# Designs tried in a protein design chat: VHH binders against Uncharacterized protein MJ0448. Part 1

No score or structure here was measured in a lab: all are predicted.

Target 1, 256 residues: Uncharacterized protein MJ0448, of Methanocaldococcus jannaschii (q57890)
Amino acid sequence: MIKILVDNTAYKKFFAQHGFSALIEINNKRILFDAGQNSITLRENLRLFNEKEGFDYIVLSHGHYDHCDGLKYVIENDLINGKVIAHKDAFLDKYAGNRYIGIDEEIKEYLLKKADLEIIEEPYKIDKDIIVSGYVPREYEYEMEEFQCIKDGKRVKDEVNDDMFLIAKGILITGCSHSGIINVVEYGKKLSEIKGVLGGFHLVGVSDNYLNRIVDYFKSQDFWIMPMHCTGFKALTKLSQLNNFVYGHVGKIIGI
Positions, changes and structure headers below are counted from each chain's first letter, unless a header gives other numbers; antibody chains are not in Kabat numbers.
F, E and O stand for the ipSAE by ESMFold2-Fast, ESMFold2 and OpenDDE, each averaged over both directions (binder to target, target to binder). V2 = 0.75 x the mean of E and O + 0.25 x the DockQ between their complexes.
[cut] marks letters that were taken out.
The coordinates of atoms that the task and the answers printed are left out; those that the model quotes come from them. Centres of patches stay.

## First folded at step 5 (VHH; from g46 with H53W)

Design k1
Fold by ESMFold2, look of step 7:
Structure k1 (fold): chain B 256 residues (1-256), chain A 120 residues (1-120)
Amino acid sequence: as target 1 above (256 residues)
Amino acid sequence: QVQLVESGGGMVQPGGSLRLSCAASGFTFSDYRMSWVRRAPGKGPEWVSTISWSGGSTSYADSVKGRFTISRDNAKNTLYLQMNSLKPEDTALYYCARDEIYYESGFDYWGQGTQVTVSS
C-alpha cells in the first residue's frame, strides 16, 4: 500500500502542509519517502492513519526542507529502524535567492553522524519490487527554478543532482522532479514498467510552452498520474482533464 | 513591515500601452519570486504573470502572452509589467503579489492595486 502522509491538499480529517511524504508498505517493509516540512504535520497524519511503527528505510527525494524537516519527529521518536537513502548533494547548504531551503542543520548533523546513511548515485534495489533511482539523467529539456548551493565554500548554481524517485511495483513516486518530470518518467521506464506516477511534478511557475509539452507527454502515456505538492494549480487544471488523471491528497491510499 | 505599492495604471484606448510598477519595501526583494494578478469587475482574481527572484525565468497567462512583459530591477526593489496592444478584456485592477515558490495561489502579500481601463 502507498499512503499519502503530507501534501499541500488534505481530505477531511487530515492536515495539509506545503511539502511531501508517502508511506510505502510492501513485502513486510515500511518505507518512508520524504517527511514533509515539520514534525507536527507528519506526526498527526501518521496518528490519523493509525501508523505507529518505525521505518525500515527512509528515502530522501532531495535535500529541501519541505521534504526533510519532518524527520525531526522521526529522529526524536527513534523511528528509524534501518537505512536512510540519499544522494550526497542532499546535504549541501541550499538556497533560493538568499533564503535557505536546505535540510535543517540539526537534522543534517544527525543524518550524517548517527544514521545508517546509504549514499547512492546509481539505482539501488531495496527489493525485487522496490528501486530507488539515484541520479536522474537530464536527457530531455526541462525548466527549473534558479537554485544555489554552497560547494567548497562558494555559492554556485544548484542543479539539484540529488533529485531521486522510488518505484514500488510499477508505481513511480517523486518528490518534486527537479530533474524534469519527463526525465524522471523516462528514466523510470528504463528501470521498471510504469503503471502510475505520483508526487510533485514541479510545474508551478513554468512557461506555457513547457506546460503544454508536459500535458501532451502525459496524454500519450498508458499509466495514471497523480500530480501533487509543487505541481501547481494551473498545471493541475490542465492535467485534470486527461483521462488518466487521479486526484491526490493527504489521506489517499493506493493499493499495490 | 512588508509593503507593495503599485502605480502606472490609467485609461487607454484599445491598442494602447501602459507600464505598471510595483515598489517593494520591508523585505529582501531579491529573495522572492513576484507575480501580477488582476481582478476584472465582478470577477475573481486571475493570474497574469510571474518572474523568478533573479529575473531569469518568466511565465504568462495565455490571454496576455506576447503582449505583456514582466521584469524586475532588484537594485531598485521594483517589479514591472509592460502592457502592449491592450484590449477591453484587460480592464481590471492589477495587483503585484509576493509569492512563495511552493504555494499555488499562496501569495502572502498584495499591493492595493492600480486600475487599468481599456475603453474606446
Scores: ipSAE 0.000, ipTM 0.182, lowest interface PAE 15.1, mean pLDDT 90
Fold by OpenDDE, look of step 5:
Structure k1 (fold): chain B 256 residues (1-256), chain A 120 residues (1-120)
Amino acid sequence: as target 1 above (256 residues)
Amino acid sequence: QVQLVESGGGMVQPGGSLRLSCAASGFTFSDYRMSWVRRAPGKGPEWVSTISWSGGSTSYADSVKGRFTISRDNAKNTLYLQMNSLKPEDTALYYCARDEIYYESGFDYWGQGTQVTVSS
């Protein structure tokens, strides 16, 4: 099953936060996909789910604070039982304008020096049913806001090459889809059969033309979608009209 | 209840220094990114600086980079802003804020502010 731990929308007793995290439990494995932006929401929602055990795998979709800094809780409570999977660029200092939006330095330090860290660029199979994408090819045009990162001591444009997703038994889980949601899904299709897509679609601030293209794209798909996190209200309003739309929120449990 | 209380403001001459403090209570201080924001007379709020929960990562507006230093003491639930080489254009009410950086309006709590005036 998949439990939504962190999202911008919460249901009833659960806590909302700008960010994303999900717990995936299948094949006797516990996988934490992202961790939200701080300890508060992750901690509380884990508590509310009565989740007390550690994680066999931690998968970071990309190196932004609202997906990783919640690892503070995980680290401080010694809940990492196995591997941390990330792209190498997740550890770059990242900026939106002058605002630092990368992973907290202490978290980076821990992951790099103390964790069993698996750096990947190619697809990484955890088992027969679980695969982490690695780098997502950019075959389709997409819109994305301007990011910067420090590379080789220089501030450069950040293409967010560290953007990754996870597929668990046909359910594609994405953090922000900085690669473009169509690129994410189409690459996912090459890796596995897809029966559902959930997570941030990163459609905030996109042009109406692009949004319409995305809506048309999903209208023609035979899998369900659960846009969350950075999808944005405008996009959600349109996507919610599709027959394959599923409302997602913190506290949601998806069977797999 | 969440409370942020700024202090340390005052009047200084150009080139002077001030150190602002923000006392936080009512929440787990060490779990949050924190920011300083300022509002000059007749202007909208301007982001000044942000610090990650551990203090290990910081960022600054171009207007203050190299002159201001944000820091925090999580054991004391206190945020700091060391302001050096102050300029008249730094004159503003300075707020301590809990931060959500991704959106410019992502500050969920603000203090009452502390006045900083830089004048000859």
Scores: ipSAE 0.681, ipTM 0.861, lowest interface PAE 0.7, mean pLDDT 94

## First folded at step 7 (VHH; from k1 with I101T Y102W)

Design m5
Fold by OpenDDE, look of step 7:
Structure m5 (fold): chain B 256 residues (1-256), chain A 120 residues (1-120)
Amino acid sequence: as target 1 above (256 residues)
Amino acid sequence: QVQLVESGGGMVQPGGSLRLSCAASGFTFSDYRMSWVRRAPGKGPEWVSTISWSGGSTSYADSVKGRFTISRDNAKNTLYLQMNSLKPEDTALYYCARDETWYESGFDYWGQGTQVTVSS
């Protein structure tokens, strides 16, 4: 099953936060996909789910604070039982304008020096049913905010090459989809049969034309979608009109 | 309840220094990114600096980079802004703000501010 741990929208007793995290439990494995932006939301929602055990895998979708800094709780409470999977660029200093939006330096240090860290760029199979995407090809046009990162000591444009997703038994889980949600899904289809797509679609601030293209794209798909996190209200409003739309929020449990 | 109380402002000559403090209470301080924002007379709020929860990561506006240093003491629930080489254009009301969302410039809580005046 998949439990939504962190999202911009919460149901009932659960805590909402700008960010994303999900717990995937499958084949006797516990996988934490992202961790939200701080310890409190992750901690409280885990508690509310009565989740007490550690994680066999931690998968970081990309190196932004609202997906990773919640690892403070996981690290401080020794809940990492296995591997941390991330793209190499997740550890770059990242900026929106001049604002730092990368992973907290102490978390980076821990992951790089103390964790069993698996750096990937190609698809990584955890088992026969679980795969982490690696780099997502950019074959389709997409819109994204301008980000910067420090690479080789220089401030350069950040294409967010560290953007990754996870597929568990046909359910595609994306953090922010900086690669473009169509690129994410189409690449996912090459890796596995896709039954559903959930997570941040990153459609905040996009043009109306692009949004319409996204809506049309999903209208023609035979899988369900559960847009969350950075999808945005406007996009959610339009996507919610599709018959394959499923409302997602913290506290949601998806069977797999 | 969440409370942020700034202090340390004052009047200084150009080239002078000030150290601002922000006392936080009513929440787990070490769980949040924190920022300084300033508002000059007749202008809108301007982001100055942000620091991650551990203090390990910082960022600055171009206008203050190299002159200002943000820091925090999580044990004391206190945010700091060391301001060196102050300029008249730094004159503003300086706010401590709890930082949550970057893309919306989202600060969910602000202090009352502390006045910084740089004048000869």
Scores: ipSAE 0.801, ipTM 0.909, lowest interface PAE 0.6, mean pLDDT 95
Fold by ESMFold2, look of step 9:
Structure m5 (fold): chain B 256 residues (1-256), chain A 120 residues (1-120)
Amino acid sequence: as target 1 above (256 residues)
Amino acid sequence: QVQLVESGGGMVQPGGSLRLSCAASGFTFSDYRMSWVRRAPGKGPEWVSTISWSGGSTSYADSVKGRFTISRDNAKNTLYLQMNSLKPEDTALYYCARDETWYESGFDYWGQGTQVTVSS
């Protein structure tokens, strides 16, 4: 089962917040994919799902606060039962313009010094049904917001090399697709059969030409799509007209 | 109800200092990123500074970097802005805001603001 724990849209009793998080339960493994932006939202949505147990794996899609800072709850309540999987660049100080958008310093300190942290660059198998992508090759043209990070004391462009996705039994889960959603899906196809794609497609603010290309790309695909989080309302209005569109929100449960 | 109440504004000479405070209530303050935003006469809102929930990560607009310091006391539910070496260009209504995003409606709750006037 996949449970949507954090998203910008929530159904009924659940709480919405800018960010993303999903719980994957498969083969007696509990995997937390991202944690949203704050402790209270993650805690309350877990409570509403009656989810009390810790996690065998935590996967960070990339090092932005709206995907990682909900780990405050997880850390403070000793809910990490195993490994945390991330790319090394997740821990860089990250900026949008002058605004800091990286992981909170106390969470970063804990993950680097106390957690069982597994740094990956290549595809990583959790088991036969679950793979984490590692670095996503940028083979197709895409639009990305201009991010910055600190490397060797210098502010440089952030390519978001830490952008990663997870595939569980053919369901591709992405945080924001800062690698470009077509790059994410096409690389995912090289790693596994794809039955569905869910998460943030980061189509907010993109050009009409790029958005039309994304719509055309998904129109002919045999898998369903559940765009959420940073996809953006304009993109959602177009993608929702596709036959393979599925409405996503906090509270959604996907059987696998 | 969520409440953000700014204080500490006033009139100062160029080169002077002020310390702004923002009292927060009605939510779990320590779970949220917080920002200072200002509105100068005849201009739209300008982001000034942001602080992470722990206080360990801070950022500043270029116009204030090196002169302003954002801080927070989570035990007292209070956000602060220490403003040094004030310039006439810093004259504005200063708001405490609860941060949410950097690219859309970026702040979900605002205070009423406190006036800072740098002149004479």
Scores: ipSAE 0.623, ipTM 0.859, lowest interface PAE 2.2, mean pLDDT 93

## First folded at step 9 (VHH; from m5 with S30D K65E)

Design n1
Fold by ESMFold2, look of step 10:
Structure n1 (fold): chain B 256 residues (1-256), chain A 120 residues (1-120)
Amino acid sequence: as target 1 above (256 residues)
Amino acid sequence: QVQLVESGGGMVQPGGSLRLSCAASGFTFDDYRMSWVRRAPGKGPEWVSTISWSGGSTSYADSVEGRFTISRDNAKNTLYLQMNSLKPEDTALYYCARDETWYESGFDYWGQGTQVTVSS
C-alpha cells in the first residue's frame, strides 16, 4: 500500500506543503520515500493516517530540502528502524542560483555519522518486489532547471546525479525526476514492469514544445500516471486530459 | 495566529551598519526555513538571504554576499540580518518571510517590514 504523505495538494483534512513524501507498506516492510520539507507537515499527516510506527527503510530521491528536511521529525522521534538509502551526491551543498536548496546541515550530520546509511549508484533491491533505481541514465533529451553544487570546494553545475526513483510491485515513485521524466520511466521499464507512475515530473517552467512531447509520450503508454509536487499547474491541465491520468494528493492511498 | 514582526531599521550613512530582527510567533519557528526579502522604491521584491531551520545552511543574493549575515536564535524565535558596509542601493523595506518554496516566489507569511534608508 502506498500513502501520499506530503504534496503541494491535499485532500480534506490533510495538510499541503511544497515537497514530496510517500509511505510504502509491503511484505512487512515500512519504507519512507522522501520526507517533505518540514517536521510539522510530515508529523500531522502521519497522525491523520494513524501511522505511529517507525520505518525499516528511508529512501531519499535526491538531496533537496523539500524532500529531506522533514527527516527532522523522523530523527527526533527515533523512527528510523533500519537503513537510509541515498546516492552520495544527495549530501552535496546544493543551490538554485545563489539560494541554498540542499539538505539541512544537522540532518546531513546525523545521516552521515549516526544512521545506517547505504550509499548506492546501481539498482538496489530492498525486496523481491521493491527496487531503488540508483543513478538514472540520461539517454533522452530533457529540460532541467539550472542547479549548482559544491564539489571539492568548487561551485559547479549540478546535474543532480543523485536523482533516484523506487519501484514497488510495478508502481514507479519519483520525487522530482530531475533526470527527466522520460529518462526515469524508460530506465524504470528496464528494471521492472511498470503499471503506474507517481510523483513529481518537474514540468514547471518547461517550454511548450517539451511539454507537448511529454503529453504525447504519456498518451502512448500503457500505465496510469499521477503527477504531483513539482509537475506544475500548466502541465497538469494538459496531462489531466489523458485517459490514463489519476488525480494525486496528500491523503491518496494506492493499493499494491 | 502566525505573526512576523520586523524591527531594527532606520537611517544610516553609507558604510554604516544595522541589525534587523524578526520576532516570530504562532508557529513552531525551528521547523521552518526563513528568508529576508527587500523592496526598493519603485521596484519589485528582491530575495536577500535564506537560512535553514537549524541555522547551519545560509545563502545570499550576489548584491549582499560578504556584507550581510543572516542568523537565527531558535530558543528566542528570532531571525536576524546583520547588515554591514551599507550602500545607497540597500535602501528598501525589508521583510521577514517564512520560506516554503524556492520555485517562483513562495513565501506563505510576511511581516509588515522595517525601513532601511542609506543616505548621506
Scores: ipSAE 0.227, ipTM 0.683, lowest interface PAE 5.7, mean pLDDT 92
Fold by OpenDDE, look of step 10:
Order: C-alpha cells, then sequence, then structure tokens
Structure n1 (fold): chain B 256 residues (1-256), chain A 120 residues (1-120)
C-alpha cells in the first residue's frame, strides 16, 4: 500500500505542509519516498498512521528542502535500515533566485558520509515490482522553472536532472515532476505498465496553454491520476474534472 | 501560538553595524527554515536572508550579500541578523519570518518587526 505522509493538503487530524512524502509498503519492504519539509510534519503523520518502524529504502525524488529536510526526523531517530537512493545532483546547492532551496547541509553531510547512499542515474530496481527512474529524459517540451545550482564553484542553471520518480506495481510516484509531468509519465511507461500516477505535478504558475496541454494529455490516458503538492489549485481544478482523477491528500491510503 | 519577536533595531550612521534578534516561541524552532524580510518606506517587502533548520545552509539577497550574516541558536530559539557596513538603503522595518515555501513568498508567520534606520 501507499500512504501519503506529506502534502500541501491534509484531511482530519493529519498535518499538511508544502512538500511531499509517501510511505510505500510492498513485498515486505518499507520505502520512504521523500520526507517532506521538516520533522514535525513527517513525525506527526507517521504517528497518526501508527507507523513506528524504520525504512528499508529511502528514495529522494530530488534535492529540494521540501522533499528532504524531513529526514531530520528519520536520521535523529535511527529509522534508516537500508539504502538511501538519490541522484548525484540532489546534493548540489540549489537556489530559486538567491534563496537556497537545497537540502540542509547537515542532512546532506549525513547522507554523504554516514548513510548507505546509492547514487543513481539509470533506472534502479529495488525488486521486480519496484523501480526508481533515475534521470528522466526530456523528450517532450515543458515549462521549466527557473532554478540555479552551484556546480564546480559556479552558479549555473539547474535543470533539476536529479528529478526522479518511483514505480511500485504500476503506480508511479513523483515528487515534483520538474522534468515535466508528461516526460515523467512517458518515461514511466517505458519502465513499467502504469496504472496510476500520484504526487506533485508541478503545474503551479504554468501558462494556460501548457496546462490545457497537460489536461488533454491526461484526458487521453487510461490510468488514474492523483495530483498533489506543487500541482496548484488552478491545475487541480481542471484536472479534477477528468474521469480518471482521484483526490489526494495526507492520510490517503492507496492499495497496490 | 506561534510568536516571533524582533529586537535590536535602531539608528546608525552609514558604515555602522547592528545585530538583530528574533525570539521564536510556540513551535519547534529547529524544524523550520527562518528568514529575514524587510520593508523600506514606500516599497514592498524584500527578502533579505534565509537559514536552514540546522543553520548549515544560508542565502542572501544580492543587496546584502557580504554585509549581512544570518545565524540561529536553536537552543535559545533565536534567529539573528548581523548587519555590517550598513547603508542608507538598508533603512527598513525588519521582520523575522518563518519559512514555509519559496513559492509566492510563502512565509506563514511574521513578527511585528524592528526598525533599522541608517542615516548620516
Amino acid sequence: as target 1 above (256 residues)
Amino acid sequence: QVQLVESGGGMVQPGGSLRLSCAASGFTFDDYRMSWVRRAPGKGPEWVSTISWSGGSTSYADSVEGRFTISRDNAKNTLYLQMNSLKPEDTALYYCARDETWYESGFDYWGQGTQVTVSS
């Protein structure tokens, strides 16, 4: 099953925040996909789900704080039982304008020096039913957010090459889809049959034309969608009109 | 109840220094990114600096880079802004803000601010 742990929207007693995280339990494996923005949200939502055990795998969709800094809780409570999977670029200093939006340095240091870190660029199979995408090809045009990062001591454009997703038994889980949601899904289709897509679609601030393109794209798909996190209200409004739309939020449990 | 209380503002001459403090309460301070934001007369809010929860990661606006230093003492639930080489254009009401998202200037809580005036 998949439990939504962190999202911009929550229901009942669950905590919401800007960020994303999901717990994936399959084949006797516990996978934490992202960790949200901070300890309190992740901690409280885990508590509310009555989740007490550590994680066999931690998969970081990309190196932004609202997806990773919740690892503070995981680290401080020794809940990492296995591998941390990330792209190499997830550890770059990342900026929106001049604002640092990368992973907290202390978390980065821990992951790089103490964790069993698996750096990937190619698809990584956890088992027969679970695959982490690696780099997502940018085959289709998308509206890219303006980010920067530090590479080799220089500030350069960040194309967010570290953007990754995970597929568990045909359910595609994405953090922000900085690669463009169409690119994410189409690459996912090459890796596995896709039954559903959930997570951040990163449609906040996009043009109406692009949004319409995305809506049309999903209208023609035969899988269900659960846009969350950075999708945005405008996009959610339009996407919610589709027959394959499923409303997602913290506290949601998806069977797999 | 979340509270942010700024202090340390005042009037200084150009080239002078000030150290601002922000006392945080009502939430787990070291779980949040914190920021300083300022509002100059007749201008909208301007982001000044942000610091990650551990204090290990900092960032600054171009206008203050190299002159201002953001820091925090998580044990004291206090945010700081060391301001050196102050300029008249730094005159503003300085706010401590809890950082939630970089989207849409997403600070969820602000203090009342402390006035900084740089004048000869």
Scores: ipSAE 0.908, ipTM 0.950, lowest interface PAE 0.5, mean pLDDT 96

